# Ledger of designs, part 8: VH-VL binders against Small ribosomal subunit protein uS7c (rps7)

Target 1, 178 residues: Small ribosomal subunit protein uS7c (rps7), of Euglena longa (Euglenophycean alga) (Astasia longa) (p14760)
Amino acid sequence: MSTRKLQKRKILPNDSIYNSLLVSQTINKILSKGKKNIARYIFYKSMQNIEKIKNENPLDIFKKAVDNATPSIELRTQKRKKGQISKISIKTKLERRNKIALKFIINSAKKRSEKNIIQKLQGEILDAYNNTGAAVQKKEEIEKSKSPVNNNKKFISKNKKSKNKKQKKRLKRKKNIY
Short names: E, the ipSAE of ESMFold2; O, the ipSAE of OpenDDE; V2, 0.75 times the mean of E and O plus 0.25 times the DockQ between their complexes.

## First folded at step 1 (VH-VL)

Design r10 (framework fv_recaticimab)
Fold by ESMFold2-Fast, scan of step 1:
Structure r10 (fold): chain C 178 residues (1-178), chain A 121 residues (1-121), chain B 112 residues (1-112)
Amino acid sequence: as target 1 above (178 residues)
Amino acid sequence: QVQLVQSGAEVKKPGASVKVSCKASGYTFTDYYMHWVRQAPGQGLEWMGYINPDSGGTKYHQNFKDRVTMTRDTSISTAYMELSRLRSDDTAVYYCARVDYGDYEGWFDPWGQGTTVTVSS
Amino acid sequence: DIVMSQSPSSLSASVGDRVTITCKSSQSLLYSSDNKNYLAWYQQKPGKSPKLLIYWASTRESGVPDRFSGSGSGTDFTLTISSLQPEDFATYYCQQYYDTPTFGQGTKLEIK
């Protein structure tokens, strides 16, 4: 018997318009300090605008934007023995990485130059859908952390070896704890 | 039964494009990622990329990024892989394969039967 | 990419033999959160698609004979066939799914 879990089979409330768990999670990420009606309005209005621009199902556009912004790994900070802080790449579940993509899209949208948050979110989603924009760039930066960008193979292999050693030590520590 | 059925063999000239189809049955098409893997005659398995059938989102291996396009049609549970600007070293059997796990990366089960693509002058 | 190195590239064996095939990854495939190794093994016969044998390094796929077993953790993995049968002559591949999928180069199991 295989204990497989499907990506979309979560027991969380779906949103009322698209009946989508992803949409519900996104609205929660936009929400701050109990302003859920404002978060809902911002998201649904941006979706409505996207539908008018693309003449396609806006949920499909949004799902693809999230996919394009989802990194294959997560970066976590770890304090070394001498108190230095380092970032280590680890594999995490798709659900958690999707939440990272949502954070990238929302935070990148807020930093856009459009006049209001609806247009900012709309623009960032469309850019991510086209595999461009700030959210996708943040994802690509994480992807590049797994592979050095320099053409110096000696430094590349040395850096990978060092990171692998740190990851192995951390995995051993976590295994002993759990 | 979970099954992937691919289109038939193709013979192409260098510079042409080929589009291979992969029809899924026996499961919910949009619930699992679909990957494409090729195998040159007498060689090992080479990963090309994947598509999320739900969103249409794709990821391609850097070796194919400029020439491959993966799409799907959810109304007929079919995935497509189109490879353009064909070279003789693109001669291979092309497989579609389902990731049998709740992530876009996982083990492959089932595999399509394979589509032989021959590129010759 | 995570590089998968398989050894040997080929081996000759007789029916009834115990056969071991090794697979080494350039990075650990052990994920600390779930304590699983993200490695699978496949069997491929001439003219056919690969067939899943083992996933999570040691979990046997339903319908696969119990003479097949997987072991190992981190970077070093082994596929063992405890008593080789005539239908087992095939090429075997390991595959990691910790990151973007990569395969070992394959081990061809031939009749001695």
Scores: ipSAE 0.013, ipTM 0.622, lowest interface PAE 7.4, mean pLDDT 83

Design r2 (from r1 with heavy chain E100Y Y101S Y102E D103Y S104T S105Y G106E Y107V Y108G E109D; framework fv_recaticimab)
Fold by ESMFold2-Fast, scan of step 1:
Structure r2 (fold): chain C 178 residues (1-178), chain A 125 residues (1-125), chain B 112 residues (1-112)
Amino acid sequence: as target 1 above (178 residues)
Amino acid sequence: QVQLVQSGAEVKKPGASVKVSCKASGYTFTSYYMHWVRQAPGQGLEWMGYINPSSGGTKYHQNFKDRVTMTRDTSISTAYMELSRLRSDDTAVYYCARDYSEYTYEVGDDAFDIWGQGTTVTVSS
Amino acid sequence: DIVMSQSPSSLSASVGDRVTITCKSSQSVLYSSNNKNYLAWYQQKPGKSPKLLIYWASTRESGVPDRFSGSGSGTDFTLTISSLQPEDFATYYCQQYYSTPTFGQGTKLEIK
């Protein structure tokens, strides 16, 4: 048996300061192979600094930054037996796309020119909040790189939405009669 | 010039509440976090929590979370710390202290550069 | 949370002596990405508030005499007073601010 079978994987709780699952997920991604106390300190100090700078709820700023960096699709590589590679656009769950946005923000922060990671992270979050910066640029690159397959899926989705609206109207009419 | 002036000594019975004030002057009150630290007689320093005077947001140490409330009034540049359900072991000098960091992209530490003079709270029957 | 341990708990010294106080953290307070130690030293005289002496382990606060110096990295830190003056008899505390702030138990410096 594996080590994982000996212990239940800990369910990620909401963080202790903001009571936010998004915050807990972010802290885990800052230092996936490092000390959690360092990751918590970096994140909370970045949030504290953002609050001082903006005089607004830093959690709301952070949520907006994540939203702005969240791509509408994922680009996946499709391999064929002959070594041929093609890229395909796939729409995945929002939760998964939010995790991609977190990765963009954290990795982009690390590449910034500020002196320390706290300043780098706060700078990237504020840039993303204003719909600019490297993390948002990565998201925009994905948006601009949408394949024809995604356009076809968008067309199908519109048709499904139209049908669903029609069905909902029928259900509402039936209930009104009753 | 930069000062934190605290309210006077308090004597309370067990089970009562105490509210300590800390008035800031000589700087922009809303630009620095305000921390509360206590010291029991002959003992060391114990961090209790902080308040952001701009937003009113707070963070409390787990040991105090169910009994402490930190507030502020920006119109008079004053922070407050209220501790309820007092016990004899809450007898201490209570300090307010300013976060060393200032409002810039260079800020971010919890060293305390300016301290109030302290408020003695005695809990006795 | 990070536990801070100071030694000695007290010491006696004479004016002009070199005094060293040590502080040990249960976990590193060095942030490798910026190479800063999140450690401060305070001086407290009886009946008075603590006074910040040193932050970032070795940076002297404005107005603090040159005889005070801080050194160390990671988990082991030292405060040194190179030539003790009469006004230096006080209790000294280290503090980490790498995580939730915690203080050492203090070192009382007394006249011999």
Scores: ipSAE 0.000, ipTM 0.458, lowest interface PAE 16.6, mean pLDDT 79

Design r4 (framework fv_recaticimab)
Fold by ESMFold2-Fast, scan of step 1:
Structure r4 (fold): chain C 178 residues (1-178), chain A 123 residues (1-123), chain B 112 residues (1-112)
Amino acid sequence: as target 1 above (178 residues)
Amino acid sequence: QVQLVQSGAEVKKPGASVKVSCKASGYTFTSYYMHWVRQAPGQGLEWMGYINPSSGGTKYHQNFKDRVTMTRDTSISTAYMELSRLRSDDTAVYYCARDYLEWLSDEGYFDYWGQGTTVTVSS
Amino acid sequence: DIVMSQSPSSLSASVGDRVTITCKSSQSVLYSSNNKNYLAWYQQKPGKSPKLLIYWASTRESGVPDRFSGSGSGTDFTLTISSLQPEDFATYYCQQYYSTPTFGQGTKLEIK
């Protein structure tokens, strides 16, 4: 039986406090399935603490933290004959790379030395916001594996810009993930 | 305390419509999907669909898509399930049930259930 | 839809007995990406709504006595009651939530 046949087809709603899809995705990543009230509490308390410390919009801080931890490529493991394993750089969707950043932030937070998960999470978010910390370090490790072609490619066509605008309108009409 | 309180028993004639309500209390109504499950006399449980109380988005089982409508009113934390074109084989107890996993999957397991609403369809 | 089959359809037992109920799915409800089995067990007493006992095949819901246990993976699942109590006489249902939710036909546990 193929796990690819499991069609979630869900529209993950924006969270109730910040009205942000990124926040909803983060809450989903904090805990394994079945404890969403605790995950919501942990995340929102971390955000409230960040707001008190920085006196800034905590959502803006969080978005920048995620951006700083988002790699420009994804690394995949490829099996070769003779038991050799190699890692290859693949260009993937931004949404997928953002999920990688969320994984880095959450997993790095869990490994921190603070007393509780709320303080661990707020600490890792603030470090990533300042472009430091374990999550950003993991992103930089991936960047070091990037091909020179990916680093130098900065041109985008009018067609891509046009398609992007149409795609965003289409997704919005369907109440989609975007 | 989490509670789901449903409306009272209904007796309907074939071809009529029935609207069952489910009033939630003791938790944030918009944070959990609400599902509807029915049970015919002496039979097992049959899933009908769900509503996301935050967005109003719904998903219905294929068997009910043309006859069921699920809605909610967030101001009174109440979900509704309306079944139209009733047949005698729609005679069942109808339950609302809270989805524990609303943010992790479209469909989950149900941690709290309403007491059930008996709907009898008879000529 | 994934078809859920329970065995036996009914079972007679005495207080203190060890009872085993089996549930089989027509296809795997194990999701390889998170290594979780999307299976739950419910208890239903006459005239009452179902009550969640177990989720993720083996995780006991808060407040459920430890004499209830779930096991299995993929397509074959078991609910065990290690020492049956008077309040345990009920109908038991398995449910998959890997895809569109479906329930087993139920196992009625009756006093012998």
Scores: ipSAE 0.000, ipTM 0.452, lowest interface PAE 16.2, mean pLDDT 80

Design r5 (framework fv_recaticimab)
Fold by ESMFold2-Fast, scan of step 1:
Structure r5 (fold): chain C 178 residues (1-178), chain A 123 residues (1-123), chain B 112 residues (1-112)
Amino acid sequence: as target 1 above (178 residues)
Amino acid sequence: QVQLVQSGAEVKKPGASVKVSCKASGYTFTSYYMHWVRQAPGQGLEWMGYINPSSGGTKYHQNFKDRVTMTRDTSISTAYMELSRLRSDDTAVYYCAREGDIVATDEYYFDYWGQGTTVTVSS
Amino acid sequence: DIVMSQSPSSLSASVGDRVTITCKSSQSVLYSSNNKNYLAWYQQKPGKSPKLLIYWASTRESGVPDRFSGSGSGTDFTLTISSLQPEDFATYYCQQYYSTPTFGQGTKLEIK
């Protein structure tokens, strides 16, 4: 029984005995630092591989990939009265939308079929650079919500017309009552 | 205050290339897309494309895709538009224009415009 | 691309007049999710660059006189100048930014 070893356990993610916010914040900070170092290595190696494949500045390729995956609007969750949740489309700063594009690229990369995360990331970046791939597809789905495709507008209009027809039917029923 | 200052007038022969510059000041250059819009004599405004000064990414209108190149130099807050294989019908005033909000895409309005660069293409 | 059509192509007016310029889009520029119309109006004087007057169909740009107002929704839009002033004689353009930017052909406002 040693306080020395017990004290070390206070900085582990699963130590909740003291119910201390400071302890929890310290653990989270340590975990975040570990993830950053690994992420930087993965990114750096994928950039080196892209440079070998394209024989161009890999940063320029990456910047174009990010641009191609950047949506023109952001979808946010907003609470209505009585706890109802809706999605609203808002215009946000370019820097924030670029961060969304980064999430699209990273999350899409993780779902790729390549054997390791470095190859997955380089593949997704190159696809996005060529204006293809899952990250760009996610951006295009957001863009379609602005009605670049007739099918999207047809769906919205049909839903509105159905609602209007229900309202007319309701008015007719009320008129039948004295 | 926000200011966009463009390079001077150019006279070119058909087949030549022209490169127009647009120097930005009074705001964070990388926070707004820079667009290029031209106006032929007696005609309306025609959008050519944009550059994202942060990423260097570009989007060109299909009418210009094979002849236009947009670049920027963030160290001097300057955007460039180069149009190659010039034709007589490329004679126009070329404007750079900033996206109307800090959020920059090709679906927005333009709040600040350069003074314009007259490009004349004649034999 | 969305086609923008303005009317009239030109009109003559006197100082103090109420002037109305119309703009129509080939498809709706109203985005249902945010209930905003992606439409702007510009003023251009001879030899000068365009100047933004109105954005979001009805929001006046800072520094623009309150005699300028924008209205309309969907496909039909109007720019109104109440009590026309000498400095208002210019060409006016509407522009949609719902998709790839496109401009109307312009309306030239001339002194009567």
Scores: ipSAE 0.000, ipTM 0.472, lowest interface PAE 15.7, mean pLDDT 76

Design r6 (framework fv_recaticimab)
Fold by ESMFold2-Fast, scan of step 1:
Structure r6 (fold): chain C 178 residues (1-178), chain A 125 residues (1-125), chain B 112 residues (1-112)
Amino acid sequence: as target 1 above (178 residues)
Amino acid sequence: QVQLVQSGAEVKKPGASVKVSCKASGYTFTDYYMHWVRQAPGQGLEWMGYINPDSGGTKYHQNFKDRVTMTRDTSISTAYMELSRLRSDDTAVYYCAREEGYSYGYDDYYGMDVWGQGTTVTVSS
Amino acid sequence: DIVMSQSPSSLSASVGDRVTITCKSSQSLLYSSDNKNYLAWYQQKPGKSPKLLIYWASTRESGVPDRFSGSGSGTDFTLTISSLQPEDFATYYCQQYYDTPTFGQGTKLEIK
């Protein structure tokens, strides 16, 4: 217990069941009111249910679901001169984009119509695994928001404003149809 | 103490709309689905739909899909059911009922465990 | 829609009797992922709201007397009252929550 004071823990370890950093990160994202045992139970029970349904390694299914929900770019807000705010597309590290996919999966699961959080989470993971569902839709909205590149033309001011309007229209697509 | 309190009786003419409210107290409003169930005089229970108060997402029975709208106001823990283009066969007692929709993954409970007192809606010319 | 069929439509009984009510679904209510049957039983007395008795086909709601029990799996379910009491005369409904909820037609339990 107090032996922990001899060191500073800055690294998230792999989980104890699947030996996966992705699983540990997912459990941390599920966390509510600091009760990690509850988040751990929710995730592992969802995985156990998926294994029963698919008769396949649930970690492999989960990894594919995350891959399918991972955008190739990240949308970020940026302030322009005069305080104007716009969204721009940026290529970021895979690890960061995987965390975005996890957020999409977890937040989309919470909006599902199933009765409990375990069923909501397993349903969203299976949908993402099949390249469908709300999490994958959010990823596709980001993909459609990519800026075209041209090595002979500057693409900054007007293109960003037009694209931002298109992004807002796409993001406003019916997200509550779940 | 968990309670659902519904608005008072309504008398409407055919073609009108009715909006019934259901105010929740004694629990976290967003942790439970809110169902709407009606019962015509001397008849059985008929499920109309539900709302997830957390997301605002709704599911309506096919028979009501074109005439019913379910909404909620989380600031006052109140759910609403609006039924439009009323017919005489819409005369019924309308109930709201909660069902556990959010569980921390331990002991999940599904069943409408708390019901409102009912709102009588009479549709006559 | 999943169709729920109850039998009998009405039943006359005396205090102390063992009563059974059956409920059949048009498709299985057993969810393979959690191995649970998505079926509930409700009691409704005249002029009052329904009251939850049983959920998950066999789990008794808190405060419900031990004389009430639910059984069955898949498509065939039974509600049993082991020793009928005066306050048990009511209409009983089964309800599935496997998909969009549907109720059985009800069984009216009347004094013999």
Scores: ipSAE 0.000, ipTM 0.462, lowest interface PAE 14.9, mean pLDDT 79

Design r7 (framework fv_recaticimab; at its last look DockQ between E and O 0.07; V2 from the best seeds 0.00; counts 0 for: pae E 9.2 > 2, placed apart)
Fold by ESMFold2, look of step 6:
Order: sequence, then structure tokens, then C-alpha cells
Structure r7 (fold): chain C 178 residues (1-178), chain A 124 residues (1-124), chain B 112 residues (1-112)
Amino acid sequence: as target 1 above (178 residues)
Amino acid sequence: QVQLVQSGAEVKKPGASVKVSCKASGYTFTDYYMHWVRQAPGQGLEWMGYINPDSGGTKYHQNFKDRVTMTRDTSISTAYMELSRLRSDDTAVYYCARDSEMATIYDEGAFDIWGQGTTVTVSS
Amino acid sequence: DIVMSQSPSSLSASVGDRVTITCKSSQSLLYSSDNKNYLAWYQQKPGKSPKLLIYWASTRESGVPDRFSGSGSGTDFTLTISSLQPEDFATYYCQQYYDTPTFGQGTKLEIK
């Protein structure tokens, strides 16, 4: 009779107010370790303020803001020697992209000119919700650098380049080979 | 008990420098900006600048920017203000004061805890 | 710098009196995005450091007696002492922290 210890993974519980993993991940990224109570206060107050401004479910607003700040980038297919193709679950791919968007939103918020971090965060979330603001701009800059928009065979009008920055570009998804 | 204890009175000649210390106790030193304010005899209060004790970043009032240096030693929870090229009109009581709001939330707040003051006399 | 003008510069009052001190700023201290007025009031007794009484224009600091109240918004603010006590004779300062902190010139409250 043998006992094997399972690999211990650090699980992040959903937040206590919205019961959302995304909210828990956001709170963990706002401030350094040891300041989680302050980070919770900042985030929840920002969400309360957003609800007052929009009169809508603030979690839905935040999810859309995160989606708008999430770059549409092709994840490289990982290969191992002898032609093995490693799989990454759809949840793992989404978590990586959410992590990027959360970093954009939080870092952009911190650089805003409002007088306190609560106002900075709510302003960036609302801008990202409206598909504007520095976080979305950073997302668009990454998408531009990885997807050439110039085509020499058929002319594309120069005045449409700004529209292409705003539109979501779907990248081809790599197919599992084996 | 939250308190700020400053170094003792100093008498200096014009052209010299003075360095005033401010030791914090009873709270997390690195969580709050530390401000410096002076008061000339019979006069009002004049803000000189602040330091973020966590990062060491400073902001100085334009009247002092070329003569003041604010530093800290986090290992002993102590902030310092050094004023150089002293003049007779620098004679004042110098206070350290803690920002009432955490530095992570607000850029500036009111001043909720004050040191006892350090008298600096510049005698020609 | 935002200029803070206090009125009066001095006054005499008796124990039990209601006293109002005013403070006017050269620009609005109301930050519309958080709806807060970035103004504080301090009490300073001779030979002692200032003591915070009021912040955010109207929020009383812990341990400050209920007779002290702050009011006003934008550019016009008041500190009210509803019933003077002997220990209230001091100099009072307003201070803005909307931008580079500045103080009013002070109001000296004396017994008479």
C-alpha cells in the first residue's frame, strides 16, 4: 500500500464580493505582497464608483475592459524533440492573456494624473471599457508590431490605418498535430 | 503609540549646513510620506517638501530645492532633512510630520502626527 | 502656489462662545473626480507643534472634541467651535493639500 503526494499548486480563491477569480487576480497585482487589504479596498472602491457612474453591473464592465485590453496574439506552438506537440489548455491560454491585460490596466492606471489610485484605476477601467485609454493603446501597439498591415499587391488607403488599430484582429489558431 | 521624535536644537553660522533627524515609532515607517515644515519666530507654517520612505523619492518646494536634501534610513525608521548654505532667515523651528494618508493611495494628505520640533538658530 | 487667506487674523472671545474662523483659497480645492475638498485645520498652542483637527474639509480627526466642526467647499471653508473651552485658546491654521501644501497665515484666538 503506497501513498503518493500530489503536486501542490498554489490556488487563488475567488474574491469574497464578486466571487470572481479575475477579481482576485487583479487585487493580487495592484500592490506588492503584504498589502492585500489595501489592494482590496482600492479595487472594491473603484468598482463601487464605476457602478455609480454607469448604473450597470461593474463586474461585467470590468470583464469587458479586460477583454478590450487583451492582445490578440498568436501563441507559438511548443514542440519537443521527436516531433511531440505540447498542449496548453484553453484556460491556461486565457489566464496568460488576462495576465497581460491586467498588467496593462494596472500599470497604465498608476501613470494617470488623478490624485489617488482609486480614481486612477476606475478611470483606466472605464476608458478600457470604452475601448480607449493607455491600456488599450498598449494592446494595440503590441498587435501592430506582430501583424504587418502593409500590402504591396493591392493598395490599402492610408486613412484606414487608424481604424485597423481599433478593430480586433483574429490570429490563426495553431491546430493540435498529434 | 504613534510618535515622531526629532533631534535637539542647533546653533549654526551663516553658510553652514544643518541636518535634522526624525525617528518614527508605533507605525510602519515606509507606508506614509514624511513631510518637513518650518516656522520662523512669530510666523506661520511653511512647507519644505516630503520623502517617500519606501522608495526614497522626494518632492521639494521650489524655495528650497537647491539647498534641501531629504533622506531616510529605513533600518532605524528615521527621516532626515539637511538644509545647506544657511542664512539668518533660516532661523526657525523645523517639524517633521506624517502624511495622514498611505502613500500607496494618495499623493498628499493632511499631516496627522507631528514631531516636537527642532529649533535651528543661524547666528551671524 | 495656492494662496490661503484666513479671517480674522485674531479675535477675542469668552468661554462658552461660538466661534467661526474662515479660510479662502485662491482656487477650488474640490477634486471633482473623487468629490473631496483637500483642506485641513490645525490647532497650535504656544511652544507646541500643530495638532490636526479636521481633514477633507469636514472630517474630524480621532480624539478631537465634537465642538470642533469644519464645513465649506470649493474655495470657502469654515472652522466652527460651538462652545469655547479654556483649552481652545490657540492659533488655528487652515492648510490645503490639493497641490503643493500651503497654510493660511493663522488665526489667533484669545480669551477676553
Scores: ipSAE 0.006, ipTM 0.584, lowest interface PAE 9.2, mean pLDDT 82
Fold by OpenDDE, look of step 6:
Structure r7 (fold): chain C 178 residues (1-178), chain A 124 residues (1-124), chain B 112 residues (1-112)
Amino acid sequence: as target 1 above (178 residues)
Amino acid sequence: QVQLVQSGAEVKKPGASVKVSCKASGYTFTDYYMHWVRQAPGQGLEWMGYINPDSGGTKYHQNFKDRVTMTRDTSISTAYMELSRLRSDDTAVYYCARDSEMATIYDEGAFDIWGQGTTVTVSS
Amino acid sequence: DIVMSQSPSSLSASVGDRVTITCKSSQSLLYSSDNKNYLAWYQQKPGKSPKLLIYWASTRESGVPDRFSGSGSGTDFTLTISSLQPEDFATYYCQQYYDTPTFGQGTKLEIK
């Protein structure tokens, strides 16, 4: 039984230009078909353009844009008994919520009408910075969803119980082979 | 106004080289890839390659990779295409064209601005 | 390289006519991540440079009249001129930019 070495989650390093994990995460979200250089170019050019337009630190603008698009809750689909699907609101870590915000920004940017991806991303970041745009709207939609905030404790406990049950079954199978 | 202005017509002998210039104005030259497309008399359009004016990076069509050199001078917002070892079948109008989708996943986009074209005639 | 095939190669029409030009690609030009077709249409008049008409298969370039429209997805695309005007007689090209750019062979639209 090949003990799949828990591949150490490669810690994503900070980006080389802004020394920001958030930037690295964003570049990875932009990344398509393994073309990391293109993703970097798109992001950094967008940031340069923003800097020229605002005459401010583009990283600060970007952070504020992400903050504006960051939801306070995460909506998850819960499968209930008898095939009923319900959406539940879960309080997640800020890091997770930021990733959701990045997803909103990038996806919204791609849907914009500007001619190229750099302008689209630039436009969406600036709109988000101003607390406008589709990314911020998505955030607001999530927050308006009156779904009962299920405290994370019950969801974590079921996943831990399932993992523990699978581990116990694996251990019992190993004991019966000897 | 955004425009591309190319150099004048050229007449060359077989085996010679030609260098066509394309001067950009009305926009930031380094923000858009510059493509080169040629058109033989009475024929369709043929893509030759592009240059990233910011980095100087190039991509050439396989048919031209050993004969074409694309360069730029950012100080005067000018792109250059040099074609060497000219043959009679290189007789064509050569166009520079701006890529509307710079830094896309595919490195290419639609060409939204075109130069007026440069006629290159190769004759013995 | 992606091969682009236009039809017809030539077409004669009269002012006021509805004209349709077809372009087929050897592979799909639809990108799943953005749900866009990487296809453009150009107009070229004699002795002039090509002019961009349509990009992303159906989006009109700025300044292009409403009578021009692009449609299609995947491998089959169409340029339509709803009511042909005298200035519309020209050669039309489709282009893909999903991969290394390639053009169709062109469609010459002539006056009947």
Scores: ipSAE 0.057, ipTM 0.657, lowest interface PAE 3.7, mean pLDDT 86
Fold by ESMFold2-Fast, scan of step 1:
Structure r7 (fold): chain C 178 residues (1-178), chain A 124 residues (1-124), chain B 112 residues (1-112)
Amino acid sequence: as target 1 above (178 residues)
Amino acid sequence: QVQLVQSGAEVKKPGASVKVSCKASGYTFTDYYMHWVRQAPGQGLEWMGYINPDSGGTKYHQNFKDRVTMTRDTSISTAYMELSRLRSDDTAVYYCARDSEMATIYDEGAFDIWGQGTTVTVSS
Amino acid sequence: DIVMSQSPSSLSASVGDRVTITCKSSQSLLYSSDNKNYLAWYQQKPGKSPKLLIYWASTRESGVPDRFSGSGSGTDFTLTISSLQPEDFATYYCQQYYDTPTFGQGTKLEIK
C-alpha cells in the first residue's frame, strides 16, 4: 500500500485500569509471545496484593520502585577491533532508562525464590520501592562504574586521521607536479 | 477435549531401558509442566520428575536422577520419559500428568489431567 | 522429602454415609506469602488413572460433585464425602506440592 497507516501503531496505549503508559510497557515486558492476557493478570494481581500489604496506591508504589531502579546513565558494549570489546557510558533520555529499570525489576523477579511469578514480581517491586533488592543492586552497579569507566578510557586522538588525510593529499600533489 | 495419550505396555529384561511417550491434545502443550508419576502393583503413587515443555528444563527426584531422562517434541506435542538400567522393582504403571497451573504463573501445582498409564513389567 | 500420612488405611461404609479421610504432613503446607495450602486430593478406581478432586486444600476441581469437600490448614487436612454414592468406592490419595511432590499412602474406601 502507498500510505503509511502503520506508523502510529507503534505507539503503546495506556493500560485500561491505571491509565498509565508505564504499566502498559511493563505488561509488554512480562510476557512477549502473544500472551498479553496472562501478562495483564500477573501484573494486576501483583498490584492488588501490594495495595493490600501497604494500604497505599499501588501505582505510586510501582512508580517509586521504577524510579529507584532507574540508572542515571546507560552502559553500552561497543566492539572496537576484532576480539576487543569496551563499555561506553552515555546519558540517555529518562524514558529509555526507565525501560532499563523495568528489565531489571522483571528479570530479578523471575530469579526470586517465591512459588509463583505474581509473588516474585510483588516482592521485587516492594524491595525496589524500599530502595533494596536485586533490581536496585543492578542499578547501583551501573552508578558505581560511572566515573571509573570515564577515567579508565585512553585519550583517542582524532587528529591522527586528519594527519593521514593531509599526508595522502600531499602525496597526490607531488605526483601531479611529476 | 484435553487429554494425554500414552504408549502401550512394555516387557523388559533387567538392565534394559524403556521409553514411554505421552501425547497431549486439546491445550497449548508448552504452557504447562508435564509430570511423571509411577505406581507399583498394589502400592501408592511416586513422583519421578517433570519437564517444562517450553524450555526443555527438567527436575528429577533424587531416587531417579542417575537413570531417568525426560524430553519432549513440541512439533507433535509429545513428552517422553526414559528409564535406564531397569530392575525388577521398576515394575509399575507409569503415568504422565499435567500441572494444573500454567508454568508462567506457578512453579508447581496439583495434577489435573492424567494419561491412561503405561504398564512396564521387568522380569527375567 | 515431606512425608504424608493418611488415616485410615481402609474403611468400610454404606451408601448415604458421611465419610472423612485424614491427611497429615511432616511440615506445614501453608505458604505465608500467598496464604495457600499446597495440598490436593485424588480419587483412583481399580485399573484407572487418578482423578483430581480438590486442590489448594479446599477448592473443588471443575465437574467434581458438591458432596466432596476439603478442609484443614498447615499440617492437618480432611477430605469429606457428605453422602456416599455407589461410584465413590475407590482409593483416595492426598498430595503435597509445597516442595518436591509426595503422596500419602492411600485410603481404600470399600462397600460395607
Scores: ipSAE 0.031, ipTM 0.625, lowest interface PAE 6.2, mean pLDDT 85
ESMFold2, look of step 2: ipSAE 0.000; ipTM 0.494
ESMFold2 (binder alone), look of step 2: mean pLDDT 93; pTM 0.952
OpenDDE, look of step 2: ipSAE 0.028; ipTM 0.635
ESMFold2 (binder alone), look of step 6: mean pLDDT 93; pTM 0.951

